# VHH binders against Bifunctional D-cysteine desulfhydrase/1-aminocyclopropane-1-carboxylate deaminase, mitochondrial (DCD): the designs that were tried, part 41

Target 1, 364 residues: Bifunctional D-cysteine desulfhydrase/1-aminocyclopropane-1-carboxylate deaminase, mitochondrial (DCD), of Arabidopsis thaliana (Mouse-ear cress) (f4hyf3)
Amino acid sequence: SPPSWASHLRPLPSHTFSLAHLPTPIHRWNLPGLPNGTELWIKRDDFTGMELSGNKVRKLEFLMAEAVDQHADTVITIGGIQSNHCRATATASNYLNLNSHLILRTSKLLADEDPGLVGNLLVERLVGANVHLISKEEYSSIGSEALTNALKEKLEKEGKKPYVIPVGGSNSLGTWGYIEAAREIEEQLNYRPDDLKFDDIVVACGSGGTIAGISLGSWLGALKAKVHAFSVCDDPDYFYDFVQGLLDGLHAGVNSRDIVNIHNAKGKGYAMNTSEELEFVKKVASSTGVILDPVYSGKAAYGLINEITKDPKCWEGRKILFIHTGGLLGLYDKVDQMASLMGNWSRMDVSESVPRKDGVGKMF
Below, E stands for the ipSAE of ESMFold2; O stands for the ipSAE of OpenDDE; V2 stands for 0.75 times the mean of E and O plus 0.25 times the DockQ between their complexes.

## First folded at step 18 (VHH; framework vhh_7b2m_4)

Design W2 (from V1 with Y111W; at its last look DockQ between E and O 0.89; V2 from the best seeds 0.71)
Fold by OpenDDE, look of step 18:
Structure W2 (fold): chain B 364 residues (1-364), chain A 124 residues (1-124)
Amino acid sequence: as target 1 above (364 residues)
Amino acid sequence: EVQLVESGGGLVQAGGSLRLSCAASGFTFSTWAMGWYRQAPGKQRVVVASITSGGDTKYSDSVKGRFTISRDNAKNTVYLQMNSLKPEDTAVYYCAAGIPLTNYLTGEVRWRYWGQGTQVTVSS
């Protein structure tokens, strides 16, 4: 059943799947350079799975449930060439014995070429997703809905029963994923022996569904944390409007501008990184062992640190929960850019005096 | 195509034992929950036992202590060991498979895939 504080929302989901490994852990995150008394914690939504890793599976628990309830045999979704959502959707589809079709945006030059096997593409193609490449120009001129509908119609003519999931799974139904995440966080806090309470929640924003859910949950529920979203594409105004649409679709009766602060963290653009961003990701990895994806959580964390640096006093003594939304496979797309940042390696030089015997190191 | 094939049913005397098997194919078995249901004549189908992909088991009160559900992922098979059988256990037993679809409001579980069933008759 829905959280008590969300029971008034409409429509309520009819069904849900348990697909994610929940609850994801919350632990201290010791980033260097934090102001005095500031505590940074991290919600590890990257631990929701491996192939299902990240924030998207929470949405898919509801969206796939609706698909199955409607007797769909096929799922269609759309995203960037390295979309975490598309990867998660493809995997979830196989988990549920559904076919998947992915419309993936790429450059005009690459739209007619094999997309390769880097990062999310490897997983998508391994699980046997049907990949449909489109150019960015086509996407811009035609639109996401028209593209997915066109494919839906085609598949229907072929006798399939397709269910369409929007970009990032970001609709009113998908919003319930992070409404539930808010409840999960509440429960985790309640079971703690200490009185840990977060002043702030920080999360990346790519399509708006995650921030809609977590901000609404924080607002309606017991968390009452200030939610800071760092947009990794488009602009804050776009997402305020988009989130408002989701909220209105749930008849939440709240203003997006009241429940979330959206910061621009897109930098050079979606899935594009500056050298400083990548250096930051490397630094975080080396100092804390937490690996951030460069597209979402990396940008959000970088944005957060920048905000803290601008006004350290404002953040003194605050407890911040950072939500890691996964996307680690996206790093593989950045290996060329990050190569110069990577640690050293060497060929192990083993002295000839070291005894060698057959069968000592069994591998079979 | 998903297939569930039950076996092991039959006639048994009260106090006896049977082991039902359900062989599954057409899906990733290790990721799915499995369940056993039964339907007695003139009655509704009811849950007997279920096992999650992680191996967690649940039993109806009527069979607790007597029945054991287990799974072998290597064989894509779920089992129902039925001991101390009673005439009241007479029913068609059905295997169910899938990641269960849970009603968000009521918590009721719905299974996507079912076997054809196997008859279990316990004589007094």
Scores: ipSAE 0.669, ipTM 0.895, lowest interface PAE 0.5, mean pLDDT 94
Fold by ESMFold2, look of step 18:
Structure W2 (fold): chain B 364 residues (1-364), chain A 124 residues (1-124)
Amino acid sequence: as target 1 above (364 residues)
Amino acid sequence: EVQLVESGGGLVQAGGSLRLSCAASGFTFSTWAMGWYRQAPGKQRVVVASITSGGDTKYSDSVKGRFTISRDNAKNTVYLQMNSLKPEDTAVYYCAAGIPLTNYLTGEVRWRYWGQGTQVTVSS
């Protein structure tokens, strides 16, 4: 059943699956250089699974349930070549004995070639997803809806029963994934021995569904935290309008600009990183052991630190919950850019005069 | 094709025991949950027991302490050990499998895959 504070939303989901490992941990995150009394905490939604990891599986719990309830045998979705959403969808489809078809956009030069096995694509090809490449130009010209509809019609003519999931899983139904996450956070705080309450919630925005859900849940429920979304693509005005559409689709009766503050964190653009962003990801990893993906959580955390740096008095004394939305597999797509930042290595200095005691190896 | 095949049913005297088996094929058994249901003539099919992929079990109140569900992932088989049988245990017993689809409003669970059933008759 929905949280009591969301039971008036319409339509309610009909069904759900339990796919994610929940609840995910909330713990302190000791980044250096924070203002006096400022506490940073992290919600580990990167731990919702390994191959299912990230914010996407929460949305898929509702979307895949609808697919199965409608008797789909096939799932279609679309995204960039390193889409975490497409990887999570392929994995979830396999768990549920469904075929998956992924429309993946890449550069014009690469669209007619073997796309390789880097990062998210490795997992997709390993689980046997049907991969359909398009160029970024074709994606821009034709659009995601027309592309998925074309594949849907093709599969229907082949006797299949496809269910289409929009980019990022971000429709009003998928929003319920993070409405439920808000309930989960409330419950985690209620069971704590202290009276921890967050002033702010910080999250990356890629396609809008996550920020719509967490913002609405914070607004309607007990959290009442200011939600800061850091957009990694497009611009904030686009996302205010997109989120409004999701809220309207739930009949929520709230204005997106009243429930979320959207900041631009795209830098060079979607999936493109500045050297400063990658240096930040490296610094966070070496200082805290938390690995941020460079495309989403890394840009969001970098954006948060930049906002704090601009006006540290505004953040003094605040308790901030950062939602880590996963995406670690995308780091493998950044190896060349990160090479100069990585720690050194050495050849182990061994004396060849030291004899082997067990006689296992041979030294020809 | 996913197949669930029950066996081990039959006629037994009250107070006796039976062991039902459900052999599963066509999916990855170790990652799915399994359940046993029963249906008396003219009645609804009702849950008897369930077991998660991790081995956690649940039982209906009417069978607690008498029935035990277990799974053997190496053999792709789930079992229902039924002890201290009573005439009211008479029913067709069905095996169910999958990742359960949950009705969001009611909490009712729907299974995607079912066996053909095996008759259990407990005589007085």
Scores: ipSAE 0.644, ipTM 0.848, lowest interface PAE 0.9, mean pLDDT 91
ESMFold2 (binder alone), look of step 18: mean pLDDT 84; pTM 0.844

Design W3 (from V5 with Y111W; at its last look DockQ between E and O 0.81; V2 from the best seeds 0.70)
Fold by ESMFold2, look of step 18:
Structure W3 (fold): chain B 364 residues (1-364), chain A 124 residues (1-124)
Amino acid sequence: as target 1 above (364 residues)
Amino acid sequence: EVQLVESGGGLVQAGGSLRLSCAASGYTFSTWAMGWYRQAPGKQRVVVASITSGGDTKYSDSVKGRFTISRDNAKNTVYLQMNSLKPEDTAVYYCAAGIPLTNYLTGEVKWRYWGQGTQVTVSS
């Protein structure tokens, strides 16, 4: 059943799957240099799984249930070449005995070439997803809806029963993934002995569904935290309108600009990193052990720290929950850009070691 | 194509035992959950027992302590050991498999794959 504070939304999901490992942990996140009394906490949605992981799994619990309920044999989705959503969809499709078709945008020079096996692509190709490359220019001029519909029509002519999932799983049904996450956070806080309450929730915005869900849930439910979304592509005005469309599709009766503050964190643009962003990801990893992906959570956390640095008084005394949306596999696409930041290595000195007593080549 | 075939049904006296089997083919048995359902004449099909891929079991109240679900992943087979049978256990028993699809409002579970059913009749 939906949370009581969301039971008026329409349409309600008909079905769901249990795919994610939930609940995910909430713990302190001790970044240095925060204003006096400011606490940063992290919700580990990167722990929703392994190959089937990240914020996308919560959305897929509803989207894949609808696909199966409609008797689909195939799932179509679309995203960037390192889309975490496409990887999660390919994995979930395999678990559910569905074929997957992924439309992946890449540079014009690479669209006619073997896309390789880096990061998310390795998982997608390992589970046998059907990968269809397009250029970023084709994506921009044709649009994700027209591209997925064209593939849908082609597969229908071949006798398949495709179900289309939009970019990032970000339609009104997928929004329920983070409406439920808001309930999960409420429950986690209620069972704590220490009366913890967050003033702010911070999350990356890539396609809009996650921020729509968490913002609506915080607004309607007990959390009442101010939600800050950090857009990693396009601009905030675009996402206010996009989120409004999702809210209208739920008949929520609220204005997106009243429930979320969207900040521009795109830097050089989608999936492009400045040296400062990558240095920040490295610094967070080395000082806290939390590994942010450079495309989404890294840009969002960097954006948050910049806002805090710009106006520390605004953040003094506040308790902030950062939602880690996963995406670690995408880090492998950045190894060359990060190489100069990595720690050293050495050959172990074994010249004075004694030989092992049980013979050469034994591994256990 | 995934196929589930039940066997082991039949006529048995009250107080007796039967062991039902469900043989699965056409997909990876060990990664899925399995369930047994039954449908008495004129009644709705209802859950009897289920077992997760990890071996966790659940039972309806009417069969707890009398029925045992188990799985043998090497044989791609799920079993329902039915002891202390009662006339009210008379039904067609169905095997179900997959990742269960849950009705969001009611919590009712649907399965993607079903067997043809096997008749169990308990005489008094």
Scores: ipSAE 0.588, ipTM 0.831, lowest interface PAE 1.2, mean pLDDT 91
Fold by OpenDDE, look of step 18:
Structure W3 (fold): chain B 364 residues (1-364), chain A 124 residues (1-124)
Amino acid sequence: as target 1 above (364 residues)
Amino acid sequence: EVQLVESGGGLVQAGGSLRLSCAASGYTFSTWAMGWYRQAPGKQRVVVASITSGGDTKYSDSVKGRFTISRDNAKNTVYLQMNSLKPEDTAVYYCAAGIPLTNYLTGEVKWRYWGQGTQVTVSS
């Protein structure tokens, strides 16, 4: 059943799947350079799975449930060439014995070429997703909805029963994923022996569904934390409007501008990174062991540190929960760009005096 | 295509034992939950036992302590060991499989895939 504080929302989901490994852990995140008394914690939604890793599976628990309830045999979704959502959707589809079709945006030059096997593409193609490449120009001129509908119609003519999931799974139904995440966080806090309470929640924003859910949950529930979203594409105004649409679709009766603070963190653009951003990701990895994806959580964390640096006094003594939304596989798309930042290696030099015997190292 | 094939049913005397098997094919077995249901004549189908992908088990009160559900992922098979059988255990037993679809409001679980059932008759 829905959280008590969300029971008034409409429509309520009819069904849900348990797909994610929940609850994801919350632990301290010791980033260097935090103001005095400031505590940074991290919600590890990157631990929701391996192939299902990240924030998207929470949405898919509801969206796939609706698909199955409607007797769909096929799922269609759309995203960037390294979309975490598309990867998660493809995997979830296989988990549920559904076919998946992914419309993936890429450059005009690459739209007619084999997309390769880097990062999310490897997983998508391993699980047997049907990959449909579209150019960025075509996407811009045609639109996401029209593209998915066109494919839906085609598949229907072929006798399939397709269910369409929008970009990032970001609709009113998908919003329930992070409404539930808010409840999960509440429960985790309640089971603690201490009185840990977060002043702030920080999360990346790519399509708006995650921030809609977590901000609404924080607002309606017991968390009452200020939610800071860092947009990794488009602009904050776009997402305020988009989130408002999701909220209205749930008849939440709240204003997006009241429940979330959206910061622009797109930098050079979606899935594009500056050297400083990548250096930051490397630094975080080396200092804390937490691997941030460069597209979402990396940009959000970088944005957060920048905000703290601008006004450290306002962040003093605050407890901040950062939500890691996954996306590690996307990092593999950045290996060339990050090569100069990577640690050293050497060929192991084994002395000739070291005894050697056949069969001591069994690998068969 | 997903298929569930039950076996091991039959006639047994009260106090006896049977072991039901359900062989699953056409999907990734290890990621799915499995369940046994039964339907007695003139009655509704009811849950007997369930096992999650992680191996967690649940039993109805009527069979608790007598029945054991288990799974072998290597064989894609779920088992129901039925001991101390009673005449009231007489029913068609059905195997169910899949990631359970949970009604968000009521918590009721729906299964996507079912076997054809196997008859279990316990004589007095």
Scores: ipSAE 0.748, ipTM 0.904, lowest interface PAE 0.4, mean pLDDT 94
ESMFold2 (binder alone), look of step 18: mean pLDDT 80; pTM 0.814

Design W4 (from V5 with K110R Y111W; at its last fold request DockQ between E and O 0.87; V2 from the best seeds 0.00; counts 0 for: SAP .6682 > .668)
Fold by OpenDDE, fold request of step 21:
Structure W4 (fold): chain B 364 residues (1-364), chain A 124 residues (1-124)
Amino acid sequence: as target 1 above (364 residues)
Amino acid sequence: EVQLVESGGGLVQAGGSLRLSCAASGYTFSTWAMGWYRQAPGKQRVVVASITSGGDTKYSDSVKGRFTISRDNAKNTVYLQMNSLKPEDTAVYYCAAGIPLTNYLTGEVRWRYWGQGTQVTVSS
């Protein structure tokens, strides 16, 4: 059943699947650059699964349930060429014995070529997703909804029963994923013997569904944390409006501008990284062991540090929960850019004094 | 197409044992849960036992200690070892498989795939 503080929302989901490995852990995150007394914690939604890894599966637990309840045999979704959502959707579809079709946006030059097997593409293709490439220009001129509908119609003519999931799974139904995440966090805090309470929640924003859910959950529930979203594309105003649409779709009766603070963290643009961002990701990895996705969580964390640096006094003594939204596989698309940041290899020089005997080393 | 075929049912005396099998064909079941349900004459279908992909098992109170659910992923088969059978265990036993669909409000579970059932009759 829905959280008590969300029971008034309409419509309520009819069904849900348990797909993710939940609850995901919360632990201290010793990120460099924090002001005195500031505690940073991290919600490891990258641990929701391996192939399902990230924030998207929480939405898919509801969206896939609706699909199945409606007797769909096929799922359609859309995203960037390295969309974590698309990967998660493909995997979830496979788990549920559904066919998946992914419309993946890429450059005009690459739209007519094999997309390859890097990162999320490898997983998607391994599980048998049907990949449909579209150019950025076509995407821009036609629109996400029109593209998915066109494919839906085509598949219907072929006798399929397709269910369309929007970009990032970001609709009112998908919003319940992180409404539930808010409840999960509450429960985790309640289970603790200490009095841990978060002042702030920080999360990346790519399509708006995650921030809509977590901000609404924080606002309505017991968390009452200030939610900071770092948008990795478009602009904050776009997402305020988008989130408002989701909230209105749930008849939440709240203003998006009241429940979430959206910061612009797109940098050079969606899925594009500066050297500084990548250096930051590398530093975070080396210093904390946490691997950030450079497209989403990496930008969010980088944005957070920048905000803190601008006004450290404002953040002193605050407890911040950072939501890691996964995206590890996206790093493989950045290996060329990251190569220059690596220097941790050498040819092993083994002393002649080390005894050697033929056949001692076994290769299993 | 996913198919579930139950076997092993029959007539047995009270105190006896039966082993039911449910063989699944079609899609791989490595990530699926499986379960046994039963429906006695004039009664509703009720859960008997379930097993997750990880091997976690659940039993109804009425069969705890007597029934054991297990699975062989290599054979795509789920088993129900029924010991110490009682007349009240008489029912059509159904196999279910998949990731269960949960009603968000009530918590009621629905399965996507079902077998045709196998009759188990326990005589006094």
Scores: ipSAE 0.830, ipTM 0.922, lowest interface PAE 0.4, mean pLDDT 95
Fold by ESMFold2, look of step 18:
Structure W4 (fold): chain B 364 residues (1-364), chain A 124 residues (1-124)
Amino acid sequence: as target 1 above (364 residues)
Amino acid sequence: EVQLVESGGGLVQAGGSLRLSCAASGYTFSTWAMGWYRQAPGKQRVVVASITSGGDTKYSDSVKGRFTISRDNAKNTVYLQMNSLKPEDTAVYYCAAGIPLTNYLTGEVRWRYWGQGTQVTVSS
């Protein structure tokens, strides 16, 4: 059943699957240089799984349940060539014995070529997803709905029963993934012997469903934290309107601008990184052991630190929960750009080492 | 094509034992949860036992202590060992499998795949 504070929303989901490893940990995240009294905490939604990891699996628990309930044998979705959503969908489809078709946008030069096996694409091709390439220009001019509908109609003529999932799993049904995450956070805090309460929740925004769900849950439930979303594509005004559409689809009766503050963190644009963003990801990894993805969580955390640096007094004394939305596989798409940031290597000097008497030193 | 095939049913006197098997084919068994259900004449189908992919078991109150569910992932087979059988255990026993679909409002679990059933008759 839904959280009591969300039971009035309509429509309610009919079904769900348990696909993610939940609850995910909440722990201190000790970044150096924070303002006096400021506490940064992290919720590890990157631990929701391995191949299913990230915020997307929470949405897919509802979307895939609807697909199966409707007797789908096939799932269609769409995104960028390194989309974490498309990878999670391909994996979840395989778990549920469904075929998957992924429409992946890439550069015009690459759309007619073998897309390779980097990062998320490796997982998608390994699990046997049907990959359909389009150019960014075709995506922009035709639109995600028309593209997915065209593939849906083609597959229906072939006797298949496709279910279409929108970009990022971000429709009103998918929003329930992070409404439930808000309940999960409430329960984790209630279990604690202290009275930990967050003033702020920080999360990346790629397609809107995650920020709609967590902001609505914080607003309706007990968390009451100010939600900061860091958009990694498009602009904040677009996402305020998009989130409003999701809230209206839930009949929530709230204004998106009242429940979330959206910051621009796209830098050079979606999936493109400045050297400063990648240097930040490296610094966070080396100082804290937390690996941020360069496309979503890295841009969001970089954006947060920039806001704190710009006005430290605004952040003094606050307790901040950063939601790590996963996306580690996307780091592999950045290896060439990051190479100069990495530590050195050496050939081990074995000139003074003595081989074993029997000539076999290898144990495993 | 996913198939579940039950076997091992039959006629047994009260106090006796039977072992049911459910062989799965056409899908990867190791990620499945499995369940046994039964339907007595004129009654609704009800859960008897279930086992998760990790081997955790759950039993209805009416069979606890008498029935044991187990799985052999290498053979894609789930078993139901039924001891101390009673006439009220008479039913068609059905195997169910997959990742269960949960009704969000009620918590009721629905299975995607079912066998055709095997008859168990316990005479008094």
Scores: ipSAE 0.640, ipTM 0.849, lowest interface PAE 1.0, mean pLDDT 91
ESMFold2 (binder alone), look of step 18: mean pLDDT 81; pTM 0.816
OpenDDE, look of step 18: ipSAE 0.768; ipTM 0.907
ESMFold2, fold request of step 21: ipSAE 0.604, 0.611, 0.598; ipTM 0.840, 0.835, 0.853
ESMFold2 (binder alone), fold request of step 21: mean pLDDT 80, 80, 81; pTM 0.816, 0.813, 0.820
OpenDDE, fold request of step 21: ipSAE 0.544, 0.532; ipTM 0.805, 0.855

